# Miniprotein binders against q53ft3: the designs that were tried, part 26

Target 1, 195 residues: q53ft3
Amino acid sequence: MFGCLVAGRLVQTAAQQVAEDKFVFDLPDYESINHVVVFMLGTIPFPEGMGGSVYFSYPDSNGMPVWQLLGFVTNGKPSAIFKISGLKSGEGSQHPFGAMNIVRTPSVAQIGISVELLDSMAQQTPVGNAAVSSVDSFTQFTQKMLDNFYNFASSFAVSQAQMTPSPSEMFIPANVVLKWYENFQRRLAQNPLFW

## First folded at step 21 (miniprotein)

Design A59
Fold by OpenDDE base, look of step 21:
Structure A59 (fold): chain B 195 residues (1-195), chain A 83 residues (1-83)
Amino acid sequence: as target 1 above (195 residues)
Amino acid sequence: SPIQEEFEKLKEEARELFYEALRLYEKGDREEALELFRKAAELYEEAAELAKKANDPESYKRAIRYAMFAQKYAEMIQRELEK
């Protein structure tokens, strides 16, 4: 449902679903991270009237997680970029992920996404300066990424008729997806804004 | 207690249905996903009632939240199927 991107690192597309409404990404070596992109994969939309509150967590001096609200993603704004480098000394709480049994490592931070009602989200106040881009800029990120994948993969599409006589269904070799992923990762590592 | 045990049973069953529904939806099995979300919602509601009887407001709130969430997915899928 969600993806997470750190510049120069591999894209994460497999969030840990810790509850029906909560997803978590691990961010190793978080101290070197300046920005994180959170985006919807497009496989499962939010239901009507719902969106995602995006949180950042780092260990406090006692090793307990401190969660801070970064911002939001919605069907209308399916991606967002957040600056996390300045948040490491901030105040926060363990809510809404505090009750979750999440494995913590001192050098690992976490991005948490809580699926919530839009009305409830409107009452929440993100930490200052976390959101760094316009809605339009990041809507374009997810869209461009997905379009890039689709265009690349579809260019290798083969009909069943081409593979075996008679069927007309189109197929994309699984290896194409892998190639795209590898190329995508390489390009992101070189220039996160290559699109 | 028996009521707590029953609550946990319903909650876990509902969760399993919920996760399976998500999986089915991603696979494109919308009708099946719809059915499972509906069932999940019902089970969460039943669980909520048990939590209420057990005077466990936190469990109640969570169960109600998940019931709502499941119902919203069901509604979403229903609308998609009607198009």
Scores: ipSAE 0.766, ipTM 0.926, lowest interface PAE 0.6, mean pLDDT 85
Fold by ESMFold2, look of step 21:
Structure A59 (fold): chain B 195 residues (1-195), chain A 83 residues (1-83)
Amino acid sequence: as target 1 above (195 residues)
Amino acid sequence: SPIQEEFEKLKEEARELFYEALRLYEKGDREEALELFRKAAELYEEAAELAKKANDPESYKRAIRYAMFAQKYAEMIQRELEK
């Protein structure tokens, strides 16, 4: 039903279903994680009138879970990016998970998804520094990658007068790279999810 | 004790049906998933009645919630099949 993605790691698509309405992903070595992406796989939607409250849990110094509400996923917003780097010493909040997955390994945190009525979710308040717009974060990351690629490729540009014969090499005119960069930037600004 | 034992039996049976219904739906077997969600809802409702007779309001609330959840999936699938 759900997927969980951390940059530099394999995507997790097999949540542990710990109750009819509760799903959990383990995050080993969570201190090295700054952001997580939670998304619906598209195989099983929420029923009408329901959605998912997304929580982050880490073990405190005594090994007890501390749960914090990150935000929500719904059929209308099926993907979200959450910043967790500032939450690993934060205060817990009221949560629907019990004493599940008692700490077995140091440095293992969890993402919990609780399926709730939308009306109930509307009355919940996420921790204020966790939710990140998936569109804005994706756009910003992509823009930085585009800039890096363009700057790298441009640093190797030479003029026709400076070229030497190199029959074993293939060349791409610098203007091709520039046109691609400009077109991609324009499309990204119009629709960050155009691909 | 007898009421509590029957409650746990019904709850576990309903849960097994609920999980299998989810797996069937994921695999595209919507008609069988619909039937299992309906049966799970019936069993959760029966479990809720046992919790009510046992004066266990927390178990009652959970069973009713799971019955509602199963019913909402059944309604969703029924609408998909009628399209």
Scores: ipSAE 0.710, ipTM 0.899, lowest interface PAE 1.0, mean pLDDT 80

Design T4
Fold by OpenDDE base, fold request of step 22:
Structure T4 (fold): chain B 195 residues (1-195), chain A 107 residues (1-107)
Amino acid sequence: as target 1 above (195 residues)
Amino acid sequence: SPESYKKAIEYAEEAKEYAEKARKYAEEIAREAIKNNDPESYEEALELFREAAEMYERAAWHFEWAARYYEWGDKEYALLYMEFAERVMKKAEELFEEAKELYEKLK
């Protein structure tokens, strides 16, 4: 349902589903991360009237998780870029993830996505400056990169119904990511404005 | 709906036709590259047509599955596959047109 991208790292398309409506990505070596992109894979849309609240969790000095609301993704806005650098000094916010038995390593943060009612999301206030401006060149590039990835990867999407008798989630072969990456790099090298 | 099913099948066939067209261009380019002993100049256009063909085939695949789901009465999945197919189709078209433009510059 969701993907997570950090620049210079492999895209993550397999979130840990910690609840029916909650998904988590692990971000190792989170201190080196400036921006995170969260996007919908397009395989499963949000139910009508629902979207995703995106949270960032990092360990504090005591190793306890501090959660912060970064922003939102919706069917109408299926991707978002968040700046997580500098949030380490921020106050924790209320979050729906509770006490998760996540193996906490000091260097690993989490991106949590909670599927929530749009009306409820509208009442929440993300941490300041987490959302990157759409006017920013980095944002534009990243969005185009994601669009390119999405369009390519979705062509290989196989529903679980096709793989197994019980449809729950669509799958994308791992080699699709590699092929996309190689093609993207080639095109970028040839024409940086191809997107 | 039956109409939606028919449309999906029609779109699948159209996508396959475009895939074949892209393959034909790729073959033509490959021949020209050999004839002119200049594979480097034609490589980009050749690759884009191949990629376009692949994307068109994948679009067709999604349209076909959309049709199947319509037939089975699973409108939700049918629509999902239609959306995938349309996105892939658009991408294929972009690649195809880019390839054509590049190839025309080589003539």
Scores: ipSAE 0.000, ipTM 0.180, lowest interface PAE 11.7, mean pLDDT 78
Fold by OpenDDE base, fold request of step 22:
Structure T4 (fold): chain B 195 residues (1-195), chain A 107 residues (1-107)
Amino acid sequence: as target 1 above (195 residues)
Amino acid sequence: SPESYKKAIEYAEEAKEYAEKARKYAEEIAREAIKNNDPESYEEALELFREAAEMYERAAWHFEWAARYYEWGDKEYALLYMEFAERVMKKAEELFEEAKELYEKLK
């Protein structure tokens, strides 16, 4: 139902379902993370009148989780970017995830998504410093994501002479990836919210 | 509409004014409860005015962020926060009117 993306890392599409209405992603080495993207996979929409509250959890100096509400995702806003780098000194907020016996690895944070009624979500207040100007931060994040993808894909590039026959695998010409990248950059420059 | 977002800051200020009005009623009720040595009879009205004030403040916050997201070009979040503000304003109004009705019965 949900995905989580950190720039420079692999996309996470397999959330741990901790309850019928609650999903969690682990973020190892969270101190190096500036921004997180949370998005719907498009496989399952929210039920009518429902959305998702997005929380961040990090271990305090005692290893106890501190939870903060970052913001929301809905069918009308299926993806959002949050800044988490400035949250490390924040006060904890109420959260629906209870005392999860999270394996206390000091370097691992969590993103929690709670499926809730829009009326309930409307009564919540996200931390203000998690909000990102979508135009500036999305452009930077998307550029980093695109660069990461391009670098990743290009690392597998081989000449025809270097190709090992693998009839079970499909190959994409590097030029197709480059053209896609260039077209995406052009569209992003024209309208950062073109999707 | 663009016009609704231009008014979002005005709506936020209006919501803050209603929050202050609700707080003033709560203070008045608290004084009456002490004066009459009857906190139990006034407790429900007092709680409803306090909750109404909190909801009005929340609505104001949502309107302010709706305007901010609109300025940032994030129309989807601007719309979401506008919808949240409207929902919370409606709830605040319901609580406020219920509190007033209860308080009038105590006079």
Scores: ipSAE 0.536, ipTM 0.802, lowest interface PAE 0.8, mean pLDDT 86
Fold by ESMFold2, look of step 21:
Structure T4 (fold): chain B 195 residues (1-195), chain A 107 residues (1-107)
Amino acid sequence: as target 1 above (195 residues)
Amino acid sequence: SPESYKKAIEYAEEAKEYAEKARKYAEEIAREAIKNNDPESYEEALELFREAAEMYERAAWHFEWAARYYEWGDKEYALLYMEFAERVMKKAEELFEEAKELYEKLK
């Protein structure tokens, strides 16, 4: 139902469903990530009156998850870019020997999407520093890439009834992401302003 | 568009005015509770006015972000924040009227 994209990494399209209404993507090495793109695959829309609250979770100094609301995705706004670089906890204060003898554990963060009533979502206020201006050249480029991806992937959409006896489910071919990437990169090399 | 931006800003200012009005009611109720030495009778109305004020502030926050998204040219997200702001305004208005009704019964 959802995809998650980080620059320089393969897109994730297979969320871990941890509850009927909750979906999670793992983000290993989250300290190196500045932005995350969350989007609807276009196969299963939100039910009427519902949308998705998008959260970022990182381990605190004790390794316990800390969840922050990044923003929303809905049928009317099926994709969004969030800045997470300012949301990570820092290390403690340093002195000449403060960092010595400290073993750092690998850090894994998560992007969580909770399907909720629009009325409930509206009462929440996302962290303001996750918002990304579309005027930024990088943000414009990323949003256009995401829009292009939706258009390309949606052109291959089929219903589950067309593939197997599971008629309420729609799928896209697993290699659509690779095809999209190859076509996008080729066109970008030909004309950086093609979109 | 300039019209959409102006509308979002006007709604944000209106929401802030209602938040302040709700807080003034809460202050008035708090004074009445002290004057009558009866905080229990006023507690529900006081909390509803405080909740309404909080909801009006959330609506203002959403309207302001809608204005920012209009200015940034992200009309889809601007409309989402306008929709959310309007939903929160409706909730705030319901709380405000409920609080006002309870307060009138105490007078």
Scores: ipSAE 0.498, ipTM 0.803, lowest interface PAE 2.3, mean pLDDT 77
Fold by ESMFold2, fold request of step 22:
Structure T4 (fold): chain B 195 residues (1-195), chain A 107 residues (1-107)
Amino acid sequence: as target 1 above (195 residues)
Amino acid sequence: SPESYKKAIEYAEEAKEYAEKARKYAEEIAREAIKNNDPESYEEALELFREAAEMYERAAWHFEWAARYYEWGDKEYALLYMEFAERVMKKAEELFEEAKELYEKLK
């Protein structure tokens, strides 16, 4: 019903269902993670009047889970990005994942999603430092995608002297890719939504 | 939009005003309970006013986040937080009116 995405990792689409209305994703090596994206897969919407409260859990010095409310997903807001880099030393809060209060490996955190009534969700207040500007997130995502593509394409670059004849292949000079990258980056800085 | 941002901020300020009003009623009831040496009779009204104040503060918090999401251009989250704020406002008003009715019966 849900997916979880961390930059540089495979998307997770097989949440551990720990109760009828509760789903969990494990985040190994969570200390290297700054942001997570939680989204609905689209196969099953929330029932009318319901939505999802999204929590982050990390192990304290004794390995005990500390849970914090990140925010929400609903049929009207089916995906959201949350900042977790500043949450790894906060106080825990009330949460619906009591059955998950077990000692864990210090390097593993969790994302929990609890399906709840909108009226119940409305009475909760997420931690403020998990909120992310959609414009900043869009720009940051776009820049990372640009860097990833450029690095990948550049890894295949050869000099003209190093080329071997290959009459069945088409080639693009590396400068074309660099020029496109630089132009796109300039336009993105001027208007993050130009594309 | 700028208009949506301004409206969310105005609603947050209104919610805070009602929170203060609820707290003033709670303070008045607490003084009356002591004056009459009868805290048991006033306890339910007092707690309802305190709960209403807390709910108005939560609504204000949601309205402020709606304003931030409007400013950031996340209309979907802005509307979500506006709806959540309105749901909490409705609950706060119900608690406040129930508390007022109980308090009037004690007079």
Scores: ipSAE 0.534, ipTM 0.812, lowest interface PAE 1.9, mean pLDDT 81
Fold by ESMFold2, fold request of step 22:
Order: structure tokens, then C-alpha cells, then sequence
Structure T4 (fold): chain B 195 residues (1-195), chain A 107 residues (1-107)
């Protein structure tokens, strides 16, 4: 349902589903990461009246997870870039993931996405230093690229009922990524600043 | 747009004003509870006004971030935060009115 992207790394599209409404991505070597991108694959929208609260977790000096609310994704805002470089020593937030990953390597963090009612999400206050200004042209380009990918991929969504033997996983038809890449490359060749 | 930015800021200031009003009610109720030596009778109204004030501050926080996202050109996130702020404002108003009704019964 979700993807997670870090600059210089392969995109992650297979979240670990730890509950019906909770999804997790591992971020190995998190100390080298400055920004993380969280996005909806376009395969399964949030149910009406719901959205996703996005959390960042890193191990403290004792190896215990510290969770911080980064922000939100919804059907109306299906992708977002979060700055995490300033959060690696921050104060924890109240969070719905319990004591998950209390035993993990000191170099691995996590991105958690909790599917919740919009009314519940609205009562949460994200950490302010995770917000990313779109005045930076890199941030603007990255957001445009994510929007383009989401819009294209969502037109090819395939439910798990159509894809067995992995019923708990959401699938994207194999050619969607290639078509997106070709379309995006063509637009860049025509106008490098089309975003 | 400049118009959207201005509206978000205006709503943030309105939410802060209501937060202050809720706090003033809480202070008045706390004084009445002490004056009448009956803190148990006033406790629910007092807590509801404090909770309303907290919700109004959360709404203001969301409105201010909506304004920042409008300024930064992230219209989708600005609209998300505007919607969240409005939801919190509605909750705050419900708490505030419930507290006022309860307080009126005590008078």
C-alpha cells in the first residue's frame, strides 16, 4: 500500500505489515540518511475517513526505540518528504507501535505508518523539525517526481484477490515502473525544469 | 496564494483567542471551587475548559503549519493541515460549549 524512498537507495515497496492497520519499513544505517520519502503506491487507497500517521523510530543509547511523529499521508496528500537528520537525538512522541523492535541493531531505524481515522490524526502534533520546505528546487523536483509516479501507478492497481499466492501483499504490474520511467525521462528531455 | 496564507493566519489567531478565553473560564471556576470549598462539584467543568484550551492551541498549531505550507507552495499539505485544524476546532468548540453548560448549572 506504501513505498519508502531514501536518496541513493532502492525504493522499498514491500512494507512489513505488523497489524491490519500498521506498516513498517526498516532503514539500515539510518545515521547516513537525511531525508525519507513516504508515499502511497496507488494500489489501495485509504478507506473513506482515514489516513496514515507517519512515524520515525531510532534506537536510543540503550537500544530502545524512540518514536517521533513526522507527519501524515492521506488520499489528498499521498506522498511526503520528511527530514530526519535532526531527529536522531530528539525527544520521543506518543505512538501506536508499542515496544516494537526493542531488540534490534543500533544502526537500524524504522518508518512506521499507522492507518487511522482522520479525526484521530488531527489531534496529533508532528515534530516541527521534520517539515521540509518546498522552496528548495531539489525538494520541488522530488515532490513532482513522486506525484508523477503515484498518478501513473494508481491507474494500474491490482488487488490481492487477483494475485495469489501472496495474498497479504499488494502488487504492481511489472510494466508500470518501466512505463513511468520512460514517460518521466521523455518529459525531462523535453524540458529539464518541467516540474 | 496570499489570500489562503492570510486566512490560515487569521484562523490561527482566532483559535489562540478562544484558547485564552477557555483558560480564563478555567481560572474563574478554580476560584469558585476554592471559594465554595467544593472542588468536586466544579472538577468536570474545570477539566473540560482546560481540555478545550489545549485543543484550541492544537488547532492554532495546525493553522500555522498550513500557512507555512501555503508559503512554501505545498498546497496539498496546506489543505491537509487546514482540514485537520478545522476538525480540532470543532472538537474544541464542543468541549467549550459542554463546559459552559455544566458551569451554568453550578451557578
Amino acid sequence: as target 1 above (195 residues)
Amino acid sequence: SPESYKKAIEYAEEAKEYAEKARKYAEEIAREAIKNNDPESYEEALELFREAAEMYERAAWHFEWAARYYEWGDKEYALLYMEFAERVMKKAEELFEEAKELYEKLK
Scores: ipSAE 0.507, ipTM 0.806, lowest interface PAE 2.2, mean pLDDT 80
Fold by OpenDDE base, fold request of step 22:
Structure T4 (fold): chain B 195 residues (1-195), chain A 107 residues (1-107)
Amino acid sequence: as target 1 above (195 residues)
Amino acid sequence: SPESYKKAIEYAEEAKEYAEKARKYAEEIAREAIKNNDPESYEEALELFREAAEMYERAAWHFEWAARYYEWGDKEYALLYMEFAERVMKKAEELFEEAKELYEKLK
C-alpha cells in the first residue's frame, strides 16, 4: 500500500504490516537521512473518509523510541516529503504504534503509517520542523536521487567488448540513460512538480 | 479558491480569538466553582470550554499551515489543511455551544 524513499537508497515498497491499519518501514543509519518521501503505491486507495498519519520514530539515548507525527498522506495527496534531520531533539508525541518490539538497533529509525479517519487526523498537529517547501525540498531530493541512480547505473557500464554474453538479460546503452537524466533535470528545473 | 487561501490567515486569527474567548469562559467558570464551593457542577462546562479552546487553536494551526503550503505551491496540502481546519473549527463550535448551554443552566 505504501512506499518509502530515501535519497541515495533503494525504494522500499514492502512495509511491515504491524496491524491491519498500521505499516512500518525501517530506516537504517537514520542519522545520515535528511528527507524521507512517503507515497502510496497506487494499488490500494484509502477508504472514503480515511487517510494516513505518518510518524517518525528514533531511539533516544536510552534506546527508547521517540515518536513524532510528521504529517499526512491521503488519496488527494498520495505523496509527501518530510525533513527528519532536525527531529532528533524533538519532544515525543502520542502515537498509535504502542510498545512495538522495535529492534533496538541504535542506528535504525522507523517510519510508521497509521490509517485513520480524516476527522481524527484533523485533530492532530504535526511537528513543524518536518514540514518542507515541496518545491525546494523535492528539487533537492530528486536531484540527489537522480545523481545516486546515475552513479549507480554508471558503475555497471561496460563496453561491448567487455560484455559477457547473457541472453536472458536486456541491455540499455548508457547514453540513453544520460539523455533521460538530462531531460529529466531540465523538466525538473522548469517545474519541480511536473509529475 | 485562491481567495479562500488568502483569507486563511484571517481565519486563523478568528480561530485564535474564539480560543481566547473559550479560555475566558473556562476561567470564569473556575472562579464561580470556587465561589459556590461546587466544583462538580461546573466541571463538565469547564472541560468543554477547555476542549473548545484546544480545538480552536488546532483550527488556527491548520489555517496557518494551509496558507503556508499554498505559498509554497503545494496546493494539495494546502487543501488538506483547509479541510482539516474546517472540520476542527466545526468541532470547536459544537463544543463551545454545548459548554455555553451547560454554563447558562448553572446561572
Scores: ipSAE 0.529, ipTM 0.802, lowest interface PAE 0.9, mean pLDDT 86

